# Designs tried in a protein design chat: VH-VL binders against Protein RTF1 homolog (VIP5). Part 13

Target 1, 136 residues: Protein RTF1 homolog (VIP5), of Arabidopsis thaliana (Mouse-ear cress) (q9c950r261to396)
Amino acid sequence: VPTFEDVKEVTIRRSKLAKWLMEPFFEELIVGCFVRVGIGRSKSGPIYRLCWVKNVDATDPDKTYKLENKTTHKYLNVVWGNETSAARWQMAMISDGHPLEEEYRQWIREVERTNGRMPTKQDISEKKEAIQRTNS

## First folded at step 19 (VH-VL)

Design dd3 (from cc2 with light chain S33N)
Fold by ESMFold2 at other seeds, fold request of step 20:
Structure dd3 (fold): chain C 136 residues (1-136), chain A 122 residues (1-122), chain B 111 residues (1-111)
Amino acid sequence: as target 1 above (136 residues)
Amino acid sequence: QVQLVQSGGGLVQPGGSLRLSCAASGFTVSSNYMSWVRQAPGKGLEWVSIIYDEGETYYGDSVKGRFTISRDNAKNTVYLQLNSLRAEDTAMYYCARETVGDYRYWYGFDVWGQGTLVTVSS
Amino acid sequence: DIQLTQSPSSVSVSVGERVTIDCKSSQSVLYDNYNWLNWYQQKPGQAPQLLIYWASTRESGVPDRFSGSGSGTDFTLTISSLQAEDAAVYYCQQYYSYPLTFGQGTKLEIK
């Protein structure tokens, strides 16, 4: 079971998504990573969920939006718990912050509640290495 | 095309009740965040309530405990139940969409209904 | 709750001139490297329409003469080269936290 630190190391911030958006390796790199999705707000501000990136959807070129200083029609399909939660999000709604331990605990709890899938520690290690190569 | 059509307004006495309806076409309400926003005659906008795609709800302070937002997914319709009405609730009530279905974001109200007037007086 | 105060309350301006409308927030709406502030335009007899989100990003279809600026607690909507169809009431709105709140509005009239 991956730890909070394991998940944190492969959680991609909005600024990194925007940086890599146009690179040929983009989808290969970010599929299997985590993102913090802004799902709404509370009395205290935006609420985020740690979600597992399933794939990048770019099939409708008319669904354009602004991501920082760029225009794109790429969306992230992400999972919270199990596949029944699959949803397609603008990358503009991904947090530029790091995950909180409570967000990790909520993710674990939701995966357990729904009998969902998790990446293995090996999956995480491979993603971490891919991210490091890309940053060099 | 994408549209919100409202109904259910009218004149009501203080302490009375009404139910407002907001029927959607061209998109599904259950895949979107749906809000009510009101505007008293000659005054500004006031957010009233929101219902999320998963059903969670929030309310403005002035209506909390008296108003209830709900929806009927089979009829693709959002409702606002107005109870214990006061003169200060007199307003044009708009329903509005914040998110776009399967292509999710929530940074503004992009589709609005035509408004329905609620008048609370004796 | 976050209160938004707009100024001026009303302004009368000639076509072709520049107009600025200010919005002051009682608390910062800067979070996660975004300013969680919108601007809306409401023409007479119509529902509001979104103009600007994240303080400075123009909604699609909105003319280039509309721009937003500011950060934290202080925000400005600028209309350059005013047109007759810009006569409306303009509202800022925070979407950072519940309850969502609007400024009291600024009525823009054409001289």
Scores: ipSAE 0.810, ipTM 0.912, lowest interface PAE 0.7, mean pLDDT 92
Fold by ESMFold2, look of step 19:
Structure dd3 (fold): chain C 136 residues (1-136), chain A 122 residues (1-122), chain B 111 residues (1-111)
Amino acid sequence: as target 1 above (136 residues)
Amino acid sequence: QVQLVQSGGGLVQPGGSLRLSCAASGFTVSSNYMSWVRQAPGKGLEWVSIIYDEGETYYGDSVKGRFTISRDNAKNTVYLQLNSLRAEDTAMYYCARETVGDYRYWYGFDVWGQGTLVTVSS
Amino acid sequence: DIQLTQSPSSVSVSVGERVTIDCKSSQSVLYDNYNWLNWYQQKPGQAPQLLIYWASTRESGVPDRFSGSGSGTDFTLTISSLQAEDAAVYYCQQYYSYPLTFGQGTKLEIK
């Protein structure tokens, strides 16, 4: 079971998504990572969920949006819990902050509640290494 | 193709009730965040309520406890139940969409209905 | 609750001129490196339309003459080279927290 620290190390911030957006390795790198998805707001501000990236969707070139200083039609398909929660999100809705331990605990509880899948520690280690090489 | 068509307004006495309807075409309400926004005659915009795709709801302070947002997914329709109506509830009521089900985001009301007038007077 | 105050409340300008509308928030709406502020245009007899989100990003189909700026608590909508069709009421709106709130509006009239 991956720990909070394991997941935190492979959680990608919005600024990194924007930085890597046009690189040929983008999809290969991002799939299997985590992102914090803004799912709404409360009386105290935006609410985020820690989601697992399933794939990158770019099949509709007419669905463009702004991501920081760029325009793109790439979307992240992400999962929270199990595959029935799969949804396609603009990367503009991804947080530029680090995950909170409470968000990790909510992710664990949702995976358990829905009998979902999670990455292995080895999967995480491979992604961590790939991210570190790319941050050069 | 994407439209919100509203109905259910009218004249009602103080203390009365109405139910406003907002029928969607070209998208599904259950995949989107849907809001009501009102505008008193000659006045500015006031956010009233929202219902999320997963069903969670929020309300403005002036209507909390008196208004209820809901939806019927089979009819692809959002409702606003207005109870215990007061003269200050007289307004044009708009429904609006914030997120697109297939291409999710929620940073603005991108689709608006035509508005329905509610007049509360004796 | 976050209060938004617009100024001026009304302005009358000629076609081709530049118009500036200000919006001041009672508390910062800067969070997660975004400013959670929108601008809407409402033409007479119509529903509002989204112009600007994230304080400075134009919605699709909005002409380049509309621009948004500012951060934190102070925001500005600028209309460069005003057109007759721009006569409307303009609203800022925060979407940081509930309740969502709008500014009181700025009425733009063409001389």
Scores: ipSAE 0.831, ipTM 0.921, lowest interface PAE 0.6, mean pLDDT 92
Fold by ESMFold2, fold request of step 20:
Structure dd3 (fold): chain C 136 residues (1-136), chain A 122 residues (1-122), chain B 111 residues (1-111)
Amino acid sequence: as target 1 above (136 residues)
Amino acid sequence: QVQLVQSGGGLVQPGGSLRLSCAASGFTVSSNYMSWVRQAPGKGLEWVSIIYDEGETYYGDSVKGRFTISRDNAKNTVYLQLNSLRAEDTAMYYCARETVGDYRYWYGFDVWGQGTLVTVSS
Amino acid sequence: DIQLTQSPSSVSVSVGERVTIDCKSSQSVLYDNYNWLNWYQQKPGQAPQLLIYWASTRESGVPDRFSGSGSGTDFTLTISSLQAEDAAVYYCQQYYSYPLTFGQGTKLEIK
């Protein structure tokens, strides 16, 4: 249902996460967006998955880390496929690059394999608008 | 507190085998990326292998085909099986963690075991 | 494989002095706007400890006198005011791709 272009437009890069980190709108904006999560490496370098952001977790103030030049204890709970893949990641592990079409196809296949959920095109349209307002 | 306790080293003949153990406390090995790193006497560090939380493994070129990393989730323990041992495998072997529990990242080895000496000599 | 070469191999320096340790990578480790390079300290009889990640970010609890710099293939660890407890071997490590590799080490001694 959502196309690669639809998902690409609501995929948030690490630099944007860092820019918006302390804004009061951060959690509302980021939930429902996509991020590319660095999940490990290969002989060719880092491997990323295109993941859907379910919520922002800041419940443990002792779990601090550096995001760019800032310190935070905010984490992204994301899914790839369905809820069985739910995981909590440092935003420092989010890519600052644009999603690849192959990463989108892998996400689609995993959602299908696991009978998972997708955002609707309307959900994405609302996120696109929210992101655009924030950039202005 | 978070800790890695190693065991299973010792003296072994060339061509022999040995299994190293690395028991974790304060976190679960199955939710982390776990590595082995070795250091020959008077030499630098050499990465040996890694096992991911989902079970994928990678090996250094010098040990590929001879060493096997594994884990027992019920015992919260990582193993390194060393087969076809050679004199150049003589080293202090460290286990190390790369990811912290449910708060995931992987940009360095943040917890290390105390080291286990393996000596391969005839 | 990515090879890391450190210089100097050994250095003897007095307390309070500044020391620099260089690490050169056989290929760039700059990717995704990160430099995928770490620095470790190994004191006598101990396991290594992470000092610096992403080339320039200090690990929690690491004193301000330690700093990392550089990009791509050329990196530097600087200790700006050496303390006696800094006597150790220092290693750079790339974590960009498998196999993970370390530099050969730089032994820092106190005069």
Scores: ipSAE 0.804, ipTM 0.910, lowest interface PAE 0.7, mean pLDDT 92
Fold by ESMFold2 at other seeds, fold request of step 20:
Structure dd3 (fold): chain C 136 residues (1-136), chain A 122 residues (1-122), chain B 111 residues (1-111)
Amino acid sequence: as target 1 above (136 residues)
Amino acid sequence: QVQLVQSGGGLVQPGGSLRLSCAASGFTVSSNYMSWVRQAPGKGLEWVSIIYDEGETYYGDSVKGRFTISRDNAKNTVYLQLNSLRAEDTAMYYCARETVGDYRYWYGFDVWGQGTLVTVSS
Amino acid sequence: DIQLTQSPSSVSVSVGERVTIDCKSSQSVLYDNYNWLNWYQQKPGQAPQLLIYWASTRESGVPDRFSGSGSGTDFTLTISSLQAEDAAVYYCQQYYSYPLTFGQGTKLEIK
């Protein structure tokens, strides 16, 4: 059962996605991490959800977009709750900020509501180590 | 080929009601964020309302409580119900899409309808 | 509510010249390392069309002569070599928070 601090340590910001985009290890590194997905806005600004990355989709080369100053057709398939919520997002819609504790609590509630899956502490520890090795 | 075709405008008395329709082709309204934007004669653009793919709605301050956005997914159509109309509601009404679909993103209104004129006059 | 003020309100310029249009926001729209500002073009008798999003990214099919710049509260749309077909009203729009708001518009006319 991962804590907020556990999840925060393996949440990848947009700038990191852009930095690693063209590396051969990209998909292996990013799958199993978390990202904050911008899903819309409120009267006080953009709304984000903390989502678990299930895979990287690049199957349609015609779906190109700009991520910072790079062009890509890679998308993140993410889950919020259970697999029925799976959605494919541009990495341009991923936040460059750190997760909020309320976003973590909302993720927990949705996993519980939908009887979804969570990463184990071991899964997170392995991702943390992989991220640390990659950061130069 | 994506398109929005609007209907339902016309002349109405103050205090009256109208229902505007916006039929989509080439994409599914329930998979997208859909908005209404209006333009009074000779004036600029004013955002009116939005409905999200999951059904959440937001409204501009000038129309909140009087206008209702909705949709019929079976008809692939978005509606704007205009109630308690005032002279200040006289405008060209556009429906518009933000792109949200199987390849999700949202940044601006990329598809617009042709506009429907609503005139509120005694 | 975030108010956007454009200048000039109108401009008349010859084909081939460079045009700049400014947009000032009452609050910063810089958030999460993005500027949440769009530009639209509305040609006479037509619905608006998206030109620029995130302040500087061109929408697909928009010619290279259109560019956007600026950050925070101050933004500029530049047309580097004006063509006759560019005669239109140009609007900036913030999409940071509700209510979404537009600038009052800048009318571009060809001399």
Scores: ipSAE 0.811, ipTM 0.911, lowest interface PAE 0.7, mean pLDDT 92
Fold by ESMFold2, fold request of step 20:
Structure dd3 (fold): chain C 136 residues (1-136), chain A 122 residues (1-122), chain B 111 residues (1-111)
Amino acid sequence: as target 1 above (136 residues)
Amino acid sequence: QVQLVQSGGGLVQPGGSLRLSCAASGFTVSSNYMSWVRQAPGKGLEWVSIIYDEGETYYGDSVKGRFTISRDNAKNTVYLQLNSLRAEDTAMYYCARETVGDYRYWYGFDVWGQGTLVTVSS
Amino acid sequence: DIQLTQSPSSVSVSVGERVTIDCKSSQSVLYDNYNWLNWYQQKPGQAPQLLIYWASTRESGVPDRFSGSGSGTDFTLTISSLQAEDAAVYYCQQYYSYPLTFGQGTKLEIK
């Protein structure tokens, strides 16, 4: 089971998604990473879920939106728990902040509740290295 | 085309009850965040309630405990049950969508119903 | 609760002129590098329509003459070249936290 620190190291912020959006390696890099998806709000402000990126969906070029200073039709297909939760999200709805330990614990509990899949520590290590090579 | 068609409303006595309906076409209410927003005659907008795609609800302080938002997925319709009505509840009531749909985002009310007038008077 | 105060309450402006509408928030709505503030237009006899979200991003189909600016607690809606069809009441709205709240509205009239 990956630790919070393992997952944090491969959680991609909105600013990084925008930075890498047009790079040829974008989809290969982002698939298998985590993102914090804004799913709504409370009395205390926005609520985020820590979600696992399954693929990048760009199949409808008419579904354009603004991501920072760029226009795109790329969406992240993400999972929280198991595959029945799969949903396409605008990258504009991804947090630019780092994950919270409570968000990690909620992700773990939802995977367990739904008998979902999670990345192995090896999967995480490989994504961490891919991210580091990209930052060089 | 995406639309919200409202029904219900009318004149009701203080302490009375009424149920407002909001039927959606062109999208499914259970896949979206749906809200009610009201506007007293000659006044501004006041958010009333929301129901999330997964069913969680929130209410404005002035209506909590008296109003209930719900939906019927088979009829693709959102409801607002108004109980213990007061004169201050007199308003045009709008239903509105915060878009979550198949291409998910939620940064505003992008589809509105035509409004339903509720008048609370003796 | 976050209160929003708009100014002016009303303005009369000629076609082609520039108009600005201000919105002041009682608390900062800057969070996660976004300003969680929307603008709506409500034409006479109609339901409101979303114009601007995240303070400065135009909703699809909104003409380029509408723009939003500001950050934190102070926000402005600008119409750069007023058209007759822009006569409406304009509302700012915070969507940071519950309860969601609107400004009191600014009525824009054509002279």
Scores: ipSAE 0.808, ipTM 0.911, lowest interface PAE 0.7, mean pLDDT 92

Design dd3 (from cc2 with light chain S33N)
Fold by ESMFold2 at other seeds, look of step 19:
Structure dd3 (fold): chain C 136 residues (1-136), chain A 122 residues (1-122), chain B 111 residues (1-111)
Amino acid sequence: as target 1 above (136 residues)
Amino acid sequence: QVQLVQSGGGLVQPGGSLRLSCAASGFTVSSNYMSWVRQAPGKGLEWVSIIYDEGETYYGDSVKGRFTISRDNAKNTVYLQLNSLRAEDTAMYYCARETVGDYRYWYGFDVWGQGTLVTVSS
Amino acid sequence: DIQLTQSPSSVSVSVGERVTIDCKSSQSVLYDNYNWLNWYQQKPGQAPQLLIYWASTRESGVPDRFSGSGSGTDFTLTISSLQAEDAAVYYCQQYYSYPLTFGQGTKLEIK
């Protein structure tokens, strides 16, 4: 079971998504990473879920939106728990902050509740290495 | 074409009840965040309630405990049940959509109904 | 609750002139490198329509004469060259936290 620190190291912020958006390696890099998805708000402000990126969807070029200073039609398909939670999100709705430990605990509980799949420690290690190579 | 069509308003006495309806076409209410916003005569906008795609709800302080938001997914319709009505509940009530279900985001009310007038008077 | 105060409450301006409308928030709506503030236009007898979100991003189809600026607690809507069809009430709205709240509105009239 990956720890909070393991997941935190492969959680991608909105600014990095925007930075890498047009790189040829974008989809290969980002699939298998985590993102914090803004799913709504509470009395205390925006609420995020720590979600696992399944793939990048760009199949409808008419679904354009602004991501920072760029226009794109790329969306992230993410899961929280298992595949029944799969949803397609604008990257503009991804947090630019680091994950919270409570968000990680909620992700663990949802995976357990739904008998979902999670990455192995080896999956995380390989993704961390890929991120490091990209930043080198 | 995306549209919200409202009904169910009218004149009611204090302490009475009404149910407002908001029928959607061109999108699915169960895949969207749906809100009610009201506007008293000659006054500004007041957010009333929201129902999320997964069913969670929130209410404004002035209506909490008296109003209930709900939906019927088979009819693609959102409801606002207004109970224990007071004179200050007199307003035009709008339903509004916040997100587009299959390409998700939620940064504004992008579709509004035409409004339904509720008048609470003796 | 976050309170929004708009100024002026009303303004009468000629076609082609520049108009600014201010919105002050009782607490910061800057979070996660976004300003969680919208602007809406409500023409007489109509429902409101979204103009600007995240303080400065125009909604699709909104003319470029409309612009939003500001951060934290202080925000401005600017109409750079007023048209006759811009006569309306303009509302700022925070979408940071519940309850969602709107400013009192600014009535813009054409002279």
Scores: ipSAE 0.820, ipTM 0.915, lowest interface PAE 0.7, mean pLDDT 92

